# VH-VL binders against o27280, part 348

Target 1, 266 residues: o27280
Amino acid sequence: MDSMNVPEVLEIKRIVEESESVKTFIFSWDFRREVRPGQFVMVWDFRDEKPMSVSLIDPVRSEIGISIRRVGEFTDRVHGLSEGDLLGIRGPYGRGFELMGRDILLVGGGIGMAPLAALADEATARGMRVDALVAARTADELLFLDRLEAAGVNISTCTDDGSCGFKGFAHERLLTLEENHDMAAVCGPEPMMFQVMRILDERDVPAQLSLERYMKCAVGICGQCCLDDTGFRVCAEGPVFWSQELSRVREFGRYRRDPAGRRVPW
Short names: E, the ipSAE of ESMFold2; O, the ipSAE of OpenDDE; V2, 0.75 times the mean of E and O plus 0.25 times the DockQ between their complexes.

## First folded at step 15 (VH-VL)

Design ca81 (framework fv_cemiplimab; at its last look DockQ between E and O 0.91; V2 from the best seeds 0.84)
Fold by ESMFold2-Fast, scan of step 15:
Structure ca81 (fold): chain C 266 residues (1-266), chain A 118 residues (1-118), chain B 107 residues (1-107)
Amino acid sequence: as target 1 above (266 residues)
Amino acid sequence: EVQLLESGGVLVQPGGSLRLSCAASGFTFSDYGMTWVRQAPGKGLEWVSSISGSGEWIYFADSVKGRFTISRDNSKNTLYLQMNSLKGEDTAVYYCTRGDYSWPFDYWGQGTLVTVSS
Amino acid sequence: DIQMTQSPSSLSASVGDSITITCRASRKISNYLNWYQQKPGKAPNLLIYEASELQSGVPSRFSGSGSGTDFTLTIRTLQPEDFATYYCQQSLSTPYTFGPGTVVDFR
């Protein structure tokens, strides 16, 4: 199990610019270490290590992809790298998505489409019907539309400003979508996920939601998975949780905690 | 004891602007989303706008989109509603209430009357 | 938008009566419904959330029921302070919408 816990230094094989703020870094991968959609890896730039969701899983080409949004010092440094440069990768970690039924709905906001793009590939390869609702603040922040279309996914879009598709929020757009689904997978900002979850609950659609803040718990940092108001424990490790589990978590969609345990509101 | 106190309601002419304030006390303000609800004289309740605890997630009724702005100052425990391009149909008592998408509108202020007429 | 309707629009009752007010949503909203009471010249106060959960401090004579599209607020053994206007509100999705209200008056 040492191979999962020691960073392997890998060459950046290809970089895809997804948007002004998002890049996908593609690496050769030995698939004797199986990777599933919804799992993440720790990315090491030889100074800091951060968890990043796997956005591409291609065993035929022996490649994985990791999509990274530029939001701070670490991600700024990584975005400055070029094809041929090196990064440390360890993992995969965490609970992946489970596929059930014949018809699946994906609801993604911003960079949350990254793990859902990998899931879409697996679902379509299994012959499932996949509908995706892709949400962002503006048209230029919508991610993976071409990739989803190439995979045969039925795409709906919404933007807060109305620059592409439905003008409004993901949960408002979802109310106008009439098709029934056997399950849903949701990833994006927690306020979006909270409101989407209510609509899926009304429809009796079981949903899996991916929460970035629980990625550290999946690598064995128990304290970040123990929530005071629920009795929720490490045995329900993230980052992917069922909607029935999250409905009991008072913090979900409202606030998170900093390293000192103080509430940070959404 | 949770208390919300609205202020700023006055008579204003059509096309004018006005800013309402709501002072909160008795709870950790930043832990809660906040909402404005209005009520025209002799009419029912109408949701106007909601804002999340951080101020980053904002929602508006279609009737006020593009004219009203909601904001908050967590250091001052104060919620604001900036109203521009006021119309006669904006005449109402404006209530400040605690709650948003994640919490019911559980406590309400006394309201502040805005009258839009010549 | 989710439209909310209430019946009756007004109701006359005596102290000690039991009354029911009905609220209907234009689409299914599960149990995402709240009930408010508003006395003349006063701000509304929350009575019930999530269709059936009684707000802290609200007397047990108030109860809510229903799911999906049809909801009921019941007041058992009506008291003088219960003469007010009652509003339902859906909390499933923005834009949040209220019913037109039901006025409960003295007979």
Scores: ipSAE 0.835, ipTM 0.925, lowest interface PAE 0.9, mean pLDDT 90
Fold by OpenDDE, look of step 16:
Structure ca81 (fold): chain C 266 residues (1-266), chain A 118 residues (1-118), chain B 107 residues (1-107)
Amino acid sequence: as target 1 above (266 residues)
Amino acid sequence: EVQLLESGGVLVQPGGSLRLSCAASGFTFSDYGMTWVRQAPGKGLEWVSSISGSGEWIYFADSVKGRFTISRDNSKNTLYLQMNSLKGEDTAVYYCTRGDYSWPFDYWGQGTLVTVSS
Amino acid sequence: DIQMTQSPSSLSASVGDSITITCRASRKISNYLNWYQQKPGKAPNLLIYEASELQSGVPSRFSGSGSGTDFTLTIRTLQPEDFATYYCQQSLSTPYTFGPGTVVDFR
């Protein structure tokens, strides 16, 4: 039996405050267990369990990081933890990003930058040129800027209120940029990703997009994260999808399902 | 049958305010983004604003940013456009239409006339 | 912003004729283009979406083609009820922009 499906109790090694609402929890990791940017883990606080993207992969330090945004009861409890406290971690799960070419564009919104930050580290380590469009509602919600800069990433920012960088949305900023890339990786709110995907499509840039859905089992058996029409399971076939795959997913960018299975509009 | 009915268009002085309403029926209102499009007399169509089904994603034309507010009440199947600091160039028939970034404007109301004049 | 143009601005035709209206975008927009029909004193109606997809309920005499920057709307066997103004609209990105319109009247 693969220990992959059993939560491992790990000590929080470090906590990085990324923003007022986002913290990165760092754990020791045995890299005999492979982990890729874009994959997720199930985080268990011994009361509830939630999927979280891996935002840091450091084989040198034998560490991984998980960035968590404070959005509800579970995340409130986790944000109350300190270094030395324990969490259950099982995984990693899902399909991660695939790197190709020499030039890569990252487009991220809010906490969606978490998996992209990990991807940026890998891409730069491989000698790729990395451009990142980082979007947020306000300047104080822009994530991983210092980390990306340190990695040699070319950063462009946009904020809804214009408090930093381009005033407007990511797709609007992207439209103003004329450069093409060999591939793109996108993660953030689906309305953003939907519109960004169209622009990338128009430019014939291969794109991978990471989806977020309610996940219960993480192993493709419960069906809670199934996408309409295609039957894709976000936890198994995703969460990273190619744009061609998502073009077949009618619900993408239009609605999602809540824990009760009800349709909720974006 | 999908129906959209705009109301609230009247004569108003420059600098004035006005709120338009659009009553929707014949479909699940919350499942669709909604859009306002206006047409000045004898002119073409101009996109004004769009709002997603939940109301969380809002877009504006530059010509109305900071002056107009779009909102919706899904419990009442109603779309709103609050127009402040009205100008003469805002004079137009305002159409409510179903659709947003993810859907074409497939159904339109008959429009309501807003006239801004001293 | 993406600018949309149309040609011609107006045309006259007879019942039974086939007519073509052209729309051009200032930049490539793939197939993210919609066509609308507006009759005098009425609201616009969607005819074609995604450049070539016929909206439900629209007669098959209407067809759309094109990709990139150049698009066409064709009306075969023009009917009396087709007297109207036709608009193209890009749906690639905000702000959504319309063409100036093409007036189709009867000879």
Scores: ipSAE 0.916, ipTM 0.954, lowest interface PAE 0.5, mean pLDDT 96
Fold by ESMFold2, look of step 16:
Structure ca81 (fold): chain C 266 residues (1-266), chain A 118 residues (1-118), chain B 107 residues (1-107)
Amino acid sequence: as target 1 above (266 residues)
Amino acid sequence: EVQLLESGGVLVQPGGSLRLSCAASGFTFSDYGMTWVRQAPGKGLEWVSSISGSGEWIYFADSVKGRFTISRDNSKNTLYLQMNSLKGEDTAVYYCTRGDYSWPFDYWGQGTLVTVSS
Amino acid sequence: DIQMTQSPSSLSASVGDSITITCRASRKISNYLNWYQQKPGKAPNLLIYEASELQSGVPSRFSGSGSGTDFTLTIRTLQPEDFATYYCQQSLSTPYTFGPGTVVDFR
């Protein structure tokens, strides 16, 4: 028998409907397995296993939350589950966000707000000033606004269709925001992150960006999450990278690889 | 050799519609984002719209947003610009170029002239 | 929107001259600036990207410099084929605005 990196089967304690397409699944969690914002877990539905970011870290209640967007067969099955149903969880894995300074900017697109919501809770609990730029295609897809507001986060919104807040993309809204943050944390669609990173680089704001790649093992052995041509493993050296590290990664913002290893543009 | 060849530019009435095409060759079309840039007679260059390699990331200049759509057919190596509700200010040579948010505009077609006049 | 200006709007020069063209952005754009050349009746060609990186196949007499808001294109030892219009273009953010162009004419 192999006890290392074996999924622990956990009961879904609570389900929060964040939007029509996003649910947060809450589990009891033993915090001897420490979890940091930006780390991920592998969620196993007894058929398939996918990496998911942790969106809630609550040591007081001994709970974690995992936010999942309905995008395909695996996530359809998970969205069909009820409180009391079981999922396998292994992890956490990867390098999380590091907080520095007093003023942090969060830039999140769609489900990318999930790990940033966890980071916002930690940052505000430490007394940091937190600004968040929350982006989506449409108003109904803006995530965690009430939670962020309750935490004392200063929120700016943008939607592609203009149905809420600034009409346009996150990088366009960012140009109109104050420029004096000590750091930034960015998570969302990789083209958004690429364009946001250019602006943060121009402002000399240290940025940490969370990448997504296809994964099998999640522990750095199989090589499926490696980035061209650096060899960085998203599951081990990432998923959170400093912008300086990403400056060495040619594929960032430009392409990814499918499960067969074929180059796929964004 | 990278080649881009625009077609479809004609005279159209204000309020009319027109579809431009750009035939691409000499490179793996789906690996690259594509862009339309226009140039009114005697004027400078104006970015119109960009589309990513997959076709899923699309950007427009404010002057054309809601009136123009951009698309690509990667099986035919062809970029399209659908122009609706045309105005006199849309009169220009329309260039197809290779590039998007992640690449500079490194190769250009010869352009196709669109004239919007009653 | 990020406004781009160029100076001069036109200049006259002789083969063998060294010329400079300046480009200014309305806000800092780091090195996210490209230069294009356009000959009469032809499409533009990329010369320089990221302010100073020479595109493949472009002669070394072309060079770019600058960062922030102020940028310069330099052509050393002007050749007959260099008489054209030159445009700068920022790539920091959409809309990807171009400068108004600088016409380089034969004297």
Scores: ipSAE 0.715, ipTM 0.877, lowest interface PAE 1.6, mean pLDDT 91
ESMFold2 (binder alone), look of step 16: mean pLDDT 93; pTM 0.944

Design ca82 (framework fv_cemiplimab)
Fold by ESMFold2-Fast, scan of step 15:
Structure ca82 (fold): chain C 266 residues (1-266), chain A 118 residues (1-118), chain B 107 residues (1-107)
Amino acid sequence: as target 1 above (266 residues)
Amino acid sequence: EVQLLESGGVLVQPGGSLRLSCAASGFTFSDYGMTWVRQAPGKGLEWVSSISGSGEWIYFADSVKGRFTISRDNSKNTLYLQMNSLKGEDTAVYYCTRGDYSWPFDYWGQGTLVTVSS
Amino acid sequence: DIQMTQSPSSLSASVGDSITITCRASRKISNYLNWYQQKPGKAPNLLIYEASNLQSGVPSRFSGSGSGTDFTLTIRTLQPEDFATYYCQQSLSTPYTFGPGTVVDFR
C-alpha cells in the first residue's frame, strides 16, 4: 500500500531470455521501497504503461526482475530494448503472497510462474520445503525450471500435449501428487486455477491465487474489476486472493468483463 | 425454455467420419461451457468431451483422444463434434449438454443416434 | 481416473415406498457429485448438484447427502413417474466419470 506513485526511470541492468516469448528485465532497486512476491509494478515505455508482476526480488544484489511475455504492441517494443536502455517503473502495488507453515505447493501456468518464482526464492530462504507444479500447453512454454532447480525446489511438470513431463492438465497432475502441504500459491489462466482450487479445497490446503485482471483495481484505474453478482460488497485489494474468497466469486474461472462491462468467456 | 437439439447421427462404416451438431436456444450460449455425453445401447452414460465458453479450453475422454474434435460457433449458438476413425465401440446415442468444469450438466438435448457398422 | 460405483444395480419398489441409492468414489471428491434421472427412451435430467443442492423444478421428495467418498440419493414416497435409471457423476476432475446406474422398477 505504501508506494511512490511517480514513475522512476531505471536502466535495464540485465536481460534474461526465459523462452522465445518471455524475457526478464532486471533493475537495480532501492529496498527502502519494500517489494514482496505477488506484488506488481507499472512499467512505462514512455508511450504506454502496463502492470507487470515482479518475478525476481534480490535484496542481497539490490535487484528486482520483471518478466514480460510478448503479446502485443507494448510488449513487442519492450522486448526490442537492450541492456542500458531505460524504462519507467512505478510501484510496487497490490497485496503480496503470505507465507505460513513449513511446506508450500506452487502451481503455475505459463507466465503465471513469474510471481511464483519470486515466492519460491522467499520460501526457500525461510527454510520451507517447496514443491512446484509447472504447467504449460507445450514444453517450450514451461518457465523458470532452471531457476527453480537452482533454488532447491522439487519440480513436477505437465504439458497438455505431453512434450514434457505428465501428459495432461495441472489439475489432473495435481491429483497424483502428495497431499501434505501447509499452504499453496497458484497463478496462471483462470480455468486452470479454478480446477486446481477445487482439488486444494478437497485437501483442506489453504491457497492463495493471483488474478491478473485485479492488478488494475489495485492501482485504482479500473472500477469494473469489482463483481457484485457474487455477493462481495466491494472489490478487495488484489491481485492475490485466498481460495475461500474466490469460491464465492461466480465469475472466477468462467468469464471476465471488458471495458464496456460485457462478459468475455474463458 | 432452454433447448438443445442434436443432429447428424446416421449409420456409418468403421473408419468413417461424421460431424454432429447441437443447436442451442433460450440462453446466452457463450456464457456456458458445453459437453458431449454418449450412451451405448443398453449401457450407461460416458463423458466424451467438454469445451469452455470461448472454445479455448477443451477436454476429451481417453477413448476418443486423437480421433474426435469438439468446437463451437458462438455466433450461431451451435456446438459440434467431429468424429474421425470411427469404431464399432463408438455406436451410441450422443447427447449435447450445457456445462463443463465450471457448471453442472443441467440441460440435455434429446440425443442423436450414431451407428458404426459394416 | 476416478471410478464411480453404485449400489444396488437395480431395485424393485412400490408406489409410496422410500428408497435410497448409494454412490461411492474411488477417492475423495468433497461434494463434487451430481445425480441424474433417466426415464426409458428419454434424455437424462439433472436432479441434484454438488451432493445436496436440489435442481430447480425437481420435487422435494428427492434429496442428496454425503461428502468425500460416500453419497446417497433418497426418494421419499415414490411416485409412478420416479421409476427410472439413476446415475451419479463426479465433477471434481477430468475425465468426468458416471456410476453404472441404478434401475428402479416396479415390484
Scores: ipSAE 0.818, ipTM 0.912, lowest interface PAE 0.9, mean pLDDT 89

Design ca83 (framework fv_cemiplimab; at its last look DockQ between E and O 0.89; V2 from the best seeds 0.85)
Fold by ESMFold2, look of step 16:
Structure ca83 (fold): chain C 266 residues (1-266), chain A 118 residues (1-118), chain B 107 residues (1-107)
Amino acid sequence: as target 1 above (266 residues)
Amino acid sequence: EVQLLESGGVLVQPGGSLRLSCAASGFTFSDYGMTWVRQAPGKGLEWVSSISGSGEWIYFADSVKGRFTISRDNSKNTLYLQMNSLKGEDTAVYYCTRGDYSWPFDYWGQGTLVTVSS
Amino acid sequence: DIQMTQSPSSLSASVGDSITITCRASRKISNYLNWYQQKPGKAPNLLIYEASTLQSGVPSRFSGSGSGTDFTLTIRTLQPEDFATYYCQQHLSTPYTFGPGTVVDFR
């Protein structure tokens, strides 16, 4: 029997309102099914199924948390749920982040901070020094700041409108930050990640970036998450890729494909 | 054959407003980011603003931030630059070019002259 | 902000000459450097991107090299249509800045 391929119906144990538009749904989890930062799950609301990032990995409490931004019909329905309600969960799937060295930089935009918050917990538990650049459009959309501060993470913020921290984009703030990290982990809007990757490449900082693409099966069979022209499957070889792997991917930062296979620009 | 045609450059008074247009043809307009670059008479090139293919990602030079707005209508294959609170230093030929953070500026229009004079 | 400089500011050359133009960035920009040609009264034209990659339709007498802070544009066997102003431009990060230009004039 392979429970990875069918959703397990789980009860929502607790809901944390992270912002006006983002909630974290917490479930009891049997950690014999290992979960690593950067892996994803497929969330099923009994009508539709979408990939979502794991933001909390807590073996001590036997809990995982899944952070979901309200952006459409599926996420509206999930945001309407209460503690005790049910969701189906398949996974985890994909390749997570790998930690190296003693100094890590996290660069997160919007909901992209979700998997990085989980990674920050692991990195601080290993005794690494963690710097985080947290980006959003406005101050009220900056995620996980209190959690990161409590973990001892050194936080820099930027907002498009300047309402908190540096006024501007993540890549612009990054140019003003110290350059000597052993690695970086990046997750957020793909245009942000493209521009951040150029700067990290110039600094010779090994970087891992988490991509999002349309998915159907999540186990590498249907080909819907393949990247031009490499054949990399985001659900299997990713969602976390090394920057060297992404340098071979023409579409990264430039476009994605819709369910019909049409090119859609960022 | 990629073609970009700017229009709308005229003489305006300081503090005035003006909208420039750039008509695009010969490529799938929505697939590409677009950029405005300007050149003051006898001077070099200055990047003004870029907009991504979807229109969601917009960047400005500090000198125009808050005064200029960039937009696109993908159904009309047209790029726009709305210029408000114009100053003498905004006097330049304004070029429409194809490209943004992800593409070099590979095709350029003929330019349209904006003169800001009291 | 990333400042770009060019050397020389101008030069005189004859048809058939080989010339080089240097561009320098105020910080390392890897290979994220483009070169443009602009003839009097005309729009710029992309020659080279990513420091060394020729744009489609650009003659092979043009070549680019460099990485980091120092970059070179070379034109071998200069042709009459090559007398123009040449600009470098960094593409690492906003604001995208251009060099001040190098004027190549007929001797």
Scores: ipSAE 0.766, ipTM 0.893, lowest interface PAE 1.4, mean pLDDT 91
Fold by OpenDDE, look of step 16:
Structure ca83 (fold): chain C 266 residues (1-266), chain A 118 residues (1-118), chain B 107 residues (1-107)
Amino acid sequence: as target 1 above (266 residues)
Amino acid sequence: EVQLLESGGVLVQPGGSLRLSCAASGFTFSDYGMTWVRQAPGKGLEWVSSISGSGEWIYFADSVKGRFTISRDNSKNTLYLQMNSLKGEDTAVYYCTRGDYSWPFDYWGQGTLVTVSS
Amino acid sequence: DIQMTQSPSSLSASVGDSITITCRASRKISNYLNWYQQKPGKAPNLLIYEASTLQSGVPSRFSGSGSGTDFTLTIRTLQPEDFATYYCQQHLSTPYTFGPGTVVDFR
């Protein structure tokens, strides 16, 4: 019937301005095609294509949302679009988050909150207790707070400059929280995730972490998102990994590769 | 061979400022986070500050927050520590070491002595 | 902050002896602990990281064990060059904290 590898041209149904630099684009979605929090889609603006996490999954409205941060030429063009404009969407791809237990901790940084927001909706719908630690550089970069609150999520915030919540990094805030959880989901800058993972490890909390890498094909063929030593392809074996899997990935939290394949430090 | 060479340690008055440098060689400097550790005379080791390879992730000990600045120039393979509003308790040998949140401090320089005294 | 303690503060030993140094953290730190050796007037050297992994170039007579809050550094068949001060350091979270050190001197 439908091919996951062919972009479907979809009309932008709505645009939500999440922050100065982040917009959520909402599309009608046929849920015969399953989508899970943590999975990503390839967004095509008919010139270039980029992977984006699904940040909204609404089976009732038959909608999905994709949150995009303005960071370069592609995202500049996309941010210039209006409701009614068209984008190509193919996917979803990758391994999403798994939910287990009754109490879940979400730790997100910046745009990393996108997939976690979708996960929060699912978790709360299942009757789970959800705590979210939302981190950003400044207060104006904190994402999805109203949405999370409306869903019944217990929110803790931290900002680098102290403009909202705890002054400091997510891992520092996490250390001040003594409550334990059945599971954790983490997404954000890798230096943050690396340090958060160690704390969760120390606490024996099973953790899933979502990685971001340069992806070209999204189907595990081109190898550009391959992680050193393990050979894990972020688009195929990920982007969601268990902490035990990432413990085997030497580059995690230490460096990444740019589009040219060069090592770039965090 | 990995080498780290600190410089800039001198006698300075309380309230003064000083900038330390650490010249690195024998490895790809930008691939590693770097750290400053200090040791007061006859005392133990105290972590001061760390900086990631790109320089975007910086951490400070509470004792130096707001007074010290850490930076690096990857084109020059050099790590810096700008110390302002120096106090007597800042008197120590300052070591440059390779490592950060993701790597143990596996190589150390010989250190440079900073003395804060009136 | 995580507080690190060491025992003993000092010990005297002879060449050929086997010695053990203990490090304790004020809270659980899993295996995120490093051991360093420092000789007078010299910079510290990394011996062991992640509680039990021997740093490249370090003699096999050095070994580390432990997890959680209690850790041990063992030096088998002590050599003349092993007389120094040894520090443990937690690497779980900032601020990274060191133990007060253990001085190993000649008997």
Scores: ipSAE 0.913, ipTM 0.952, lowest interface PAE 0.5, mean pLDDT 96
Fold by ESMFold2-Fast, scan of step 15:
Structure ca83 (fold): chain C 266 residues (1-266), chain A 118 residues (1-118), chain B 107 residues (1-107)
Amino acid sequence: as target 1 above (266 residues)
Amino acid sequence: EVQLLESGGVLVQPGGSLRLSCAASGFTFSDYGMTWVRQAPGKGLEWVSSISGSGEWIYFADSVKGRFTISRDNSKNTLYLQMNSLKGEDTAVYYCTRGDYSWPFDYWGQGTLVTVSS
Amino acid sequence: DIQMTQSPSSLSASVGDSITITCRASRKISNYLNWYQQKPGKAPNLLIYEASTLQSGVPSRFSGSGSGTDFTLTIRTLQPEDFATYYCQQHLSTPYTFGPGTVVDFR
């Protein structure tokens, strides 16, 4: 923890069950602390602290939402909480998405739809045309379809098992979709993002990609989480990066680093 | 030096099963995705399957989906291809190669011949 | 699926000739194209990746060019060891597809 920026203890106002494995935790928020889509907060359960992307930004209701997938001990404990329970929240941190042009493509895999759902809300509020490609292993793991539909987003889906929409992977589905977008935003597992980035590169669509593993770098907590080839500046500016920048990063989509600095393959 | 050595190719009857292995050396095996490519006698190259370094990201050609499985054992530096419900059209030399979505197929083994015939 | 074609299917050449092999993709693939060489009775080897980047150890007489749908492999001053079959392969998206090959044989 930084002494200049300690967690604020907030009450869980509402919990939305997005799927069997994903919940959105909603808190009252003072928007004097501006929050942008693509930014994250540090969530503290009074034992461990983890970075989580902001998935709902609602200044009308004075609320933020944080979507959390069950993947380990910390997230299992947080999923056991109820409305009225307390969590420590500090932030926001990191560089958010930038919007440009009239048309945006969102490509999200699994929990990666969380920051993109917040971005979809902002883009539609600006009057942009929003197309979303939502990818998951199975139909039950597709996230935020109701929110996207309510916002007027044009939705395409794909599942690895074919249980909803296109049978196959996000990059395979993207090849069959409309090519004309002013920009794209991509978030999900790095192998998905790598393959999607190649197709967007072919189309000359400028893309921003959000890399969860660089959230700790953005708050200054960093060992081997920094990029191998590009040096200090890139690590400091996450989690959102332009595709032009990531195309020069050898490790993107191939491997990451554990706390000891060892390569962990995708 | 990067070395890949395939084994397991043999004559099998239609409907049978066979497991191919590829032993890798000369590089950190887990850092790279791996791929199987086959070549029918007198024909060109056909991509069969790719697997990521961790083994979590797997891709198959439509012709083998549901019949073949690809796997790896990073502790043994070994890639596998389990082939079930074999058809005559699966007759080919099967090559192990280093590479996946993120890397070209840059090093190849010598190949192992699978013949599917009665 | 992205379909790959090559032209010619075969050609006869003499040592010292310069030859060009063409590869066409059924849709745009940017520069995500690889070239492979396969000598008779042997495994393929990578010559060129990303359309124009020469693999380490490959002689400079090999060069690749093109982007989008149309690609070429050029071998200048053909040597005896260059008589082989050459394949292009798109690396934009699964399923990865190879061209049918071009046989370069001695005249």
Scores: ipSAE 0.828, ipTM 0.921, lowest interface PAE 0.9, mean pLDDT 90
ESMFold2 (binder alone), look of step 16: mean pLDDT 93; pTM 0.952

